VH-VL binders against q8eqq3. Designs and how they scored, part 2

Target 1, 246 residues: q8eqq3
Amino acid sequence: MKIHIMIAEDERLAREELMYLLQQENDIILCPSAENGDQLLNLYQEYNPNVIFLDIHMPGINGIEVAKKIRNEFEDKDIIIIFTTAYESYGVQAFEIQATDYLLKPFSEERFKIAMNRIRKTLSTKKVRKPKVDKLVVNLDEKMMVIDPNQIGFAAREGRTVKIHFISNEVIETKMNLKELEEKLSGFPFYRPHRSYLVNMDCIKEITPWFNGAYNLVIKDLAESTIPVSRTAAKGLFDALQGVHH

## First folded at step 8 (VH-VL)

Design K1
Fold by ESMFold2, look of step 8:
Structure K1 (fold): chain C 246 residues (1-246), chain A 121 residues (1-121), chain B 109 residues (1-109)
Amino acid sequence: as target 1 above (246 residues)
Amino acid sequence: EVQLVESGGGVVQPGRSLRLSCAASGFTFSSYGMHWVRQAPGKGLEWVAVISYDGSDKYYADSVKGRFTISRDNSKNTLYLQMDSLRAEDTAVYYCAKDRYKSSWYGMDVWGQGTLVTVSS
Amino acid sequence: SSELTQDPAVSVALGQTVRITCQGDSLRNYYASWYQQKPGQAPVLVIYGENKRPSGIPDRFSGSSSGNTASLTITGAQAEDEADYYCNSRDSSGYHLYVFGGGTKLTVL
């Protein structure tokens, strides 16, 4: 697993200092370097780096402006930007454009390693869908129940109540409707395949065709519980599982 | 059309000097790094030297360092290789090649047809 | 100076797939480029930046890398693909030194 890194820096000595630091790392590969903002935008589009070390004060378009173009015009929210600068005052501007870190020149090996660790953590987090909420609390008549959302297979509306079905085969009733339950489960991969169902996409085992463009779902360890996917929800389900371009 | 034409090769005795030229046409010469690469008879490619687009950075293989000098004249669209203290092992076809980039050396996308240098008594 | 190691020769049947490999320490941090050279001709760039093809290079040529190894793959090999193939990269200990592999002679049977 290699991290593809591009340097945008017009001063040869600063560029070589970064290259020296970067080549000490075993998990990175260096793209061609840019010496100005226009060259960076061209190379960025050609090489698709994971990380850009971006000098704020390059000739032509400055680094702040380049970062704004990448975030806004190219709509790349995933690329990691580490600003390099001689001026500590740029820390506020780095926050405003959601930079991962900044490094003062001349580069400190200690600060560089901190930036590399943050880069690695950020890349790991982006590849793993981590929930924003670790536990779900639901109200029952006489108590509140603390639930691990990963244990939920699906929820279904049955009459005026919603039943939460765990992958353990346990079932509880809640007075929340499916919309409220879905909102409380934000940050977990739950989907509405039907107006009466909410499913944990990480627990889907099988998807089988049904009549008129509909489908049925089978949940892991709940093989006797078949969950309908409406015709209108089918595209959204497949997009969420496999992406649009397949 | 993009073209590189080497000249200045020939037969010389060991210890003598020779200057190779590479005439460039069909592209903005001053926008790209340039390389010299050689190939001894029956052998593989050996990188010799590179020069940045403006001539400010020059780098050499250990086998020629201190004996060869790469240079360029952007007003004449010409790359040069000054070869001093020639040895028998310098006998090769010498190619000039255009880099894709100014100062990041990544891919020699246009090559000349080469000029033969023979160093023998 | 970092060595790049290639097998001296490899064969492929017409229409089949072949992989030519290049190994070296520099390939851990730097992309490989690949050059095709037919007898009596100048080299031609076929792959740069690990896996990128210049304009005019057939899509049967592809590149990949893993660890310290770069690979050039030719799918559906044709008679005109018979040539010497060289990998090239820079030296990770020197900022701007370059090294070619020893070359691989591809024979199309």
Scores: ipSAE 0.402, ipTM 0.751, lowest interface PAE 3.7, mean pLDDT 84
Fold by ESMFold2, look of step 10:
Parts: sequence; structure tokens; C-alpha cells
Structure K1 (fold): chain C 246 residues (1-246), chain A 121 residues (1-121), chain B 109 residues (1-109)
Amino acid sequence: as target 1 above (246 residues)
Amino acid sequence: EVQLVESGGGVVQPGRSLRLSCAASGFTFSSYGMHWVRQAPGKGLEWVAVISYDGSDKYYADSVKGRFTISRDNSKNTLYLQMDSLRAEDTAVYYCAKDRYKSSWYGMDVWGQGTLVTVSS
Amino acid sequence: SSELTQDPAVSVALGQTVRITCQGDSLRNYYASWYQQKPGQAPVLVIYGENKRPSGIPDRFSGSSSGNTASLTITGAQAEDEADYYCNSRDSSGYHLYVFGGGTKLTVL
């Protein structure tokens, strides 16, 4: 996957030096650049970058104040901020706002590579951001039911209906098909191992080989239920369980 | 109601000059980068030049570098293309286009209807 | 190189989905934008910033990218979508230089 990087730097030559260094990296894509703090806040909201290289001294609102606004008012705790400056004295302020790194101008290639390595390490250790909504609403005959997706072990098509199996061993029926259910659960770690099943990857207890590159799954606390993994779905399942493909 | 209107096209002989103008209205002209893009008859689009919102940065395609000059007058809301040493391969419809951004160019969101330049004799 | 390569022509049945692709080294590090041009008319921006749609562009238009390839997808193609489509991005050898793909003529059957 590509890392979306934004530069906020008002000095053209410094901005172009950073862009040149970044273009040497194979795993990044550059957002439009900002030349002042207000422009940065607008572009940040438009592009949602993974990383900002942020000059402390820009016209208008300075980089430290911008970083505080992003962390506190926009509540973005996961964005990676790399401060750039000609002045070494800003290190304490960078720590206070949880900056990932701090680069002095003029940029050394060696320090830039170290910053890039820290960016990549930080991204590999962070959890994937999910929607803030953590509930699923399902229509039953007489009512709507509010479900915590983390309590779902799996869902299966059984005859004409889809049954949702909770890790508590409770089962409910829904008129939604598996495709609709998968769409409503798109922000949660669910996977389709088979055309008739949708499984919560956080609830997988065991994976056992089966014939011709297929597998079987056992769900925590539902050990009597064996869920098939088709040959075509097996690679995707293991890729998802082992982390992001890159 | 954002509008760009090109003018100044015509028929000229090789080696001559033309100046194209692009009149802007309906937006704050001085807040955006501007482009020239051309299209030869029956051919695709070719990017020609870009100028930053304040005119301080100018960049050109290799095919026109040294012969064309982009400029702007923000007090008149007008973009210009001075085209010197014209060649037959410069024959095209010339479009004026507004960038979404001041000086980091990622999208031409408003276009004029173009003005035809024909270089022949 | 900084060329952007597009197939010269693509056809789609009315109501079906079509994907128009654009390939080039610069797309590794820079977003693509996409332009629609009908005969005798100026181009119209339909996608910028990889996958962003300007106001007034129908939601059947979407964009994506992977590696050196950008794609414009039209789901549920309509007769009015028949046009030439151009991708545009930065030249990877000079980050202030731009290049258009050669264009793809979309025919809606």
C-alpha cells in the first residue's frame, strides 16, 4: 500500500528538496503541498494524509500550533508528524505533541532515510483506523436489534436464511444476505472464507489443512462448528491474519 | 459562474509571434495556479505551461521552452501566453485552465472553450 | 520516461461497468487526474487526487490507483458518457512538469 505524504513548507527550495528526496522512495505518493498553516489545515482535511512533513516556521499559524490543532481539535492521534526546522531548540515542543521525528534543514540524506524508516515502523505497529461506530443494527420480525460486532463469531447461509452465530452460542436469523451483512460490517475484521460463510477473524481459534489447498476453521467457544475455507479464499485469509500485504 | 475566455488566436506564418489572453471571472483569480493546454487537430491533449497564483513560478513543457512565455496580471484577472518563433507543430486549439490549487498542481477544474492558432503559409 | 499510456479505445454496453486505465512511472509517486472530452468541447475534470470527484460529476465515476497504474471506472454507463478520456499527472523526471495520456475513446453500445 502507498503512504500518502503531505509537505508543509513555505520556502520553495526547501520544499523542492524534500519532494526530490521523497520521489526516490517507491512506497509513497505525494499530496498537494501547503505553503502556510491555514492551507495545510484545509489540505489535510481534503486529503487525509498518513504523514505530514511540517515546517515549524511558516507564515500565519506556526507548525507547532498546527500540530496541536490536528492532535487535539481534530482528534487525529495516528497521523505521523515529522517537524522540519533550521532551529534545533524545538525538540521539546515536538515531544509534547508526539512527533515521530524532527529534521534539521538543510536535510541530510542519512537523516531523511532514518525518518523514513521510523515512519514505516510506526505505520506497521499502528492498528488500522476503524469507523467510530461500533454497533450493527439488524431487523428482526418485530424489532430492531443492536449488535456488538465483536460478539459475532460467524454468519452462515442455512437454507433460505442467514444465521448470525454469537460467541455466546446464541443464534439469530436475519433477512439480510451475507453480501449485505458483509457491507454493514466493512469496518470490522470479517472475512468471507466460503460463499456461504462470513467469519470474524478475531474469533478464529484453529486453522487446519484440508484437501486441494482448502482449510477448515474453528471459532473460539464454538468448537463444534467447522467453517470451510475454499482454495480461492485461503491466500487472502492468511494474508489478512499475517498483516498487511506489501 | 466561473468562466475563462481565451482570445488572440489566428493564422500566422512560421517564425512569427502571437499573444494569447485568457479573461477570468467568477472566482478569485489571484488565489489559483493557471495552465495552458493545447490540442492539435485530431490529436490528444498536450500540457504547455503553468504559472503559480502570484506569478513567481513558471514551468514549461520541453516542446515550447525558450519560445513561449506564460504570465498573468492579477489586477486585470488575465492570463497570457506569449508565443514566439512559431512552428507548424504549434498549430492547435489552446485552452486556458484553472488549477484547484495555488502552486501545487493536481487538477485543472475549469477550462475555457479554446482559441485556434494555425501556423502555416 | 514519463509517458502515460492509455488504450486508444474501449467499448461498454449501456448500463454495464467499464474501466479505463493509465500507466506510467510517475503514477508511482503522484496522483492522477481524469478528464472527459466530447467532440468540439473543452475537457471536463471528472476525477482528481486519485479518487476525488468534483461537484456535479455523477457518482458512477470513480478512480483508483495501484503501483504505476491509475484507473477510471464508470459503473452503469450511460449514453452521455461516450467521450474521450485523458489521464494527467506529473512528469517523474521533473515534479513541475505535466503529461497527458494519449486518450481513450469510450463507445457506449
Scores: ipSAE 0.420, ipTM 0.769, lowest interface PAE 3.3, mean pLDDT 84
Fold by OpenDDE, look of step 10:
Structure K1 (fold): chain C 246 residues (1-246), chain A 121 residues (1-121), chain B 109 residues (1-109)
Amino acid sequence: as target 1 above (246 residues)
Amino acid sequence: EVQLVESGGGVVQPGRSLRLSCAASGFTFSSYGMHWVRQAPGKGLEWVAVISYDGSDKYYADSVKGRFTISRDNSKNTLYLQMDSLRAEDTAVYYCAKDRYKSSWYGMDVWGQGTLVTVSS
Amino acid sequence: SSELTQDPAVSVALGQTVRITCQGDSLRNYYASWYQQKPGQAPVLVIYGENKRPSGIPDRFSGSSSGNTASLTITGAQAEDEADYYCNSRDSSGYHLYVFGGGTKLTVL
């Protein structure tokens, strides 16, 4: 399936440059481009793109405001927004609206490729997401326990079993493996910082540097539990925390 | 009703010039890009040129580049095609067509009836 | 300039389904628009934006795309559907250029 991409850019040269870069990709379709926020809103409704490359500095309503409107009006749609700008100062705003990436003008081909990879990764992850569950049902020996995922701090593989640690410091043991648990929690902000751990990102208090590019997470549970972050998982964790993968 | 009406076609000799006009009505002319498309007798459609809603951008097919000029007068709701250095292969019915958008050009949703241009010695 | 290729002619029995295909490099990244032209008449837009129908176009017309191809499908062909059909897209060699396919003559049997 092709990725439907829409550009919102008032500068012709910048727009053409972006079009040029996008044309080099084989798995994308270019929607009509917008030159301002109002046009974007209209075109968005008509074409329903997967991705918007959105210039922050457009005449009339700026890109940030347009993005907010899109997010508010289409809450059920997980549109990917890539901000484009000549200024570095809009990183915080991009974060607030859960933008996937931020591209500086003039566009770097390398940076563009990175953004495209993020887009593809995000889309692939969304396709695999199972229906959101409101509650987690866990088998505990002869009984089933109904769990609020928001009360989970982290899960850990201990030996042959997985233990679910609640923010209250209560611990339960499940026969599910971490992968199964992660799948069931797909609608919640959980991340695999390590092969033996699944962490609720909302329960991360601190991230501390560890040896050789690894990190430790401090959890907001009563015990202030420490969870290791592998080097390979570190980058992804930061991206996830910054909303790049959401 | 949205309508486009071409005029200015006729018989001309090679090397001569001709100016086509397209009168638009029933829509906000200044809000849309406009196209010229031609069709030689018994042949297919060939895109000729496009002009943005405000006339700031113009693009041409290679076959007419340097010889044809597309323009518009939004105050008169009129599209023009100045054809210079006409050739026999320019013989065709010329259609003006409305783009769906201002500058993105993703479909021609309204067409005129066309005007015939014949270039012959 | 980019080129779009179409079969010059296809036939369909009344009430049956026919697909007209357009192929070209530009279709990898751009939507195709489809135009119907009957003898002595101006072209009429029937499909744009891959699978969007203008007002007044019957729902038996649909569009699709795959790879470097775009297709117009008529599900339940009617006698009045006999016409020439042209695909159109942006030209990949120029960001703001258009190109038409060679056209397909559809005969309804």
Scores: ipSAE 0.866, ipTM 0.927, lowest interface PAE 0.4, mean pLDDT 90

Design K1
Fold by ESMFold2, fold request of step 13:
Structure K1 (fold): chain C 246 residues (1-246), chain A 121 residues (1-121), chain B 109 residues (1-109)
Amino acid sequence: as target 1 above (246 residues)
Amino acid sequence: EVQLVESGGGVVQPGRSLRLSCAASGFTFSSYGMHWVRQAPGKGLEWVAVISYDGSDKYYADSVKGRFTISRDNSKNTLYLQMDSLRAEDTAVYYCAKDRYKSSWYGMDVWGQGTLVTVSS
Amino acid sequence: SSELTQDPAVSVALGQTVRITCQGDSLRNYYASWYQQKPGQAPVLVIYGENKRPSGIPDRFSGSSSGNTASLTITGAQAEDEADYYCNSRDSSGYHLYVFGGGTKLTVL
C-alpha cells in the first residue's frame, strides 16, 4: 500500500529538494503540490492524503493556521502533518497542533529518514488499538506517584535509595531498586549503562570517552549530570542508540 | 464553453521556422499550466513542452530542446510555440492542452483540435 | 529517457471487462493519467490522480495502481469505447517532464 503524500511549499527549490528525498522511498506516492494555503485546502479535499509536509511560511494563510483548519473545521485527526521551516522557533507550536514531526530547511537526509520512520510508525499504530498514554506508577514512602516516563532523564542509586531525576530537574526517591524500575519501564527506551544508573536514551545529549573503554553521558536539560557507562555496557548502549541488534 | 484553438500549421521546408498559436476561451487562462503535445501521422502522442501559469517556468522534451520555445501572453489568452530549425521528424499534428493544475502537471483536461505541421522538401 | 510501456493492442467482447496496463519507473512515485483518443479526434482525459474521473466520463471507467504499474479498467465495455488509450506521467529523469506510453488500441468485439 502506498503512502499518499502532499507537499505544501511555495519556494520551488525547497519543494524540489523534498520531492527528491521522497522519491527515494518505495512506499510513497506524491499528490499535486500546493504553493499556498487555499490551494492546499482544495487539493487536500480532492486527494485526501495520508501525510502533508507543510511549510509554515506560505503566502496568505500561514501553515500553522492551515493545520488548525484541517484539524478543527474538517475534524481530520488522522492526517499526519510534518511542518517545515527555516526557523527553529516553531517547534512548540508544532507540538500544540499535534504535528508528527518538524523539519528545518535545508533538509538533511538523516532528519528526513527519522521523519519518514515516524510517519510509518504512526500509520501502523492507527491499525492497532493501543489504549491511553502510558504512565508509570511508583511507590514512595507515603504515596504513589503517577509519572510520565518520557519526563524521566535518569534514575540512580544514591546511597541506600534510588532517585528518579526528571528532565525538569525535579528529583524523587523510590523504594524500587533499579532492576525493578527497569522492568516496569520495559516498553520505554531506557538503558542500564552502569550497575548504579538507568538512563532514558531519548534524553542523552552527549557521550564522551572515559578511562578503559568507558564513557560518560550528559542528559538534556540537566545541569551537570554525568552518568557513567561501564566498559561492558558500552557496546549495548551504542547498539541501542543506533537501533541495531547484534 | 472551455475551448482551445490552434493555428499556424502548414507545410515548411527543413531548417525553416514556424510559429504556432493557441487561443484560449471559457476559463481563466492565467490560472493554469499549458502544454504542447504532438502526434506524428500513424504514431502515438509525444509530449513537447510545458509552461507554468505565469510563464516563469518552461520545460521541453529532449527532442525539441534548443529548437522550440514555448511562451504565453496572459493578456491575450494565447499560448505560443516557436519552432526553429525544423526537421522532417517534427512532422505531426500539434495539440495545445490545458493542465488541470497551476504548475503541478497532473492531467491535461482540455485539448485543442490540433494543427498539422508538415516538414518536407 | 524513461518510458511508459503499454501493450500495443487488446480486445474485449462487448459487455465484458478489460484492463489496460502501463508500466514505468516513474509510476512508483507519481500518479498516471489516462487519455482516450478516437480516430481523427483529440485526446480526452478519462482518469487522473489514480482513480478520479473528470465530469462526463462514464462510471465504467476506473483506474488503479500497484508498484510500477498503473491500470485502466473498463467494466462492461461498449462499442463507443473502441479507441486508443494512452497513459502519461512524469519522466523520472526530471520532475518537470512528461512522458506518454506508446498507446493501446482497444478493439470491442
Scores: ipSAE 0.439, ipTM 0.771, lowest interface PAE 3.0, mean pLDDT 84
Fold by OpenDDE, fold request of step 13:
Structure K1 (fold): chain C 246 residues (1-246), chain A 121 residues (1-121), chain B 109 residues (1-109)
Amino acid sequence: as target 1 above (246 residues)
Amino acid sequence: EVQLVESGGGVVQPGRSLRLSCAASGFTFSSYGMHWVRQAPGKGLEWVAVISYDGSDKYYADSVKGRFTISRDNSKNTLYLQMDSLRAEDTAVYYCAKDRYKSSWYGMDVWGQGTLVTVSS
Amino acid sequence: SSELTQDPAVSVALGQTVRITCQGDSLRNYYASWYQQKPGQAPVLVIYGENKRPSGIPDRFSGSSSGNTASLTITGAQAEDEADYYCNSRDSSGYHLYVFGGGTKLTVL
């Protein structure tokens, strides 16, 4: 069985260098690569790699924090993490998250080979590979639910809980807040049109003007649910839909 | 409904230029890479070019490199292919296709109907 | 550039299982995607990420890989499965390039 490896690296040259080195190995297969922590978290859930080569210095959430999330939030103790960095000072942090190895940039072929050997040794001691999960995992009380992000129409805060609304009109209640959910869905086309809502932009059917510079979204669910867009969030929504990057 | 619609195809003479357009709807266009793929009459699929979600990265097949230019206008949800110095071998149905990701190229999950480009004297 | 090779044609009896194989150096390290194309229609993605199915694709379609090969398997072939099938992967000669196989014409008998 091939080792499924994912790369998280914002620097294209470094990413390509690592890909080049990995392509020389016969027992690995490369997952889609991430360029930031949010993308990594999403892709991790989709492809469930055996190994992550993780750059510490990426835009947004740093690699160390992402690693912590993977270890703690997803309770994945089996994932092999190889830190990559231009700085030597992060060795202690790598140890704290039980990283398998630490590679300095620019990558040494010798050090890379050592890392690969460690990966193989680690995997050989494991009895069973966990099943591949290609969907979003959401904690619901004492259980985890596997969700296809593309099936989510929107999420809404109701009191102390958040309700996730699917296109099918199925509704699931979770204890996580919208911010947490948004973070988990980072890299997917979700937007906060209102303080109490998180919407899948791909599920927006219509945008209609409302009072005082606000708008309403009509969702492509069976109920054609209406979601408010605040005046302050409107510009950002349009920018996001039209591909304006900030 | 997720949809891609190509336009701009037609009959042109060798050495001339043609610009194709692809109008996207039903998804967040700016969140995905886009591809052009062509198919000569009675032949297989040939990848032509890809552009990242924000247009910052562009890559081409060797067969069209230096002659074709891929671009996009996210404000108009439109993908373009500028074809210069056209050759007879460029005759094909040209498809625009949506990548599953922003810049990683691991599958095209939405395709247009295609537009026919015929290069002939 | 690297290339992917496929058998030009295969046949399968109705209700039986058929396997279409793609071979190429890039498949050693990259997932294959598979596309179905019927006459006069645009291609449709049927498998990606080795064995992932897009929404709407029947579960009789599955993907696998071994060595420098990738395979599309149709378990219980239906008449409507008659089509051309193309494998696709990254081009090993360029990190950001794609390559298609030559295509396989599947006939359902």
Scores: ipSAE 0.878, ipTM 0.941, lowest interface PAE 0.4, mean pLDDT 91

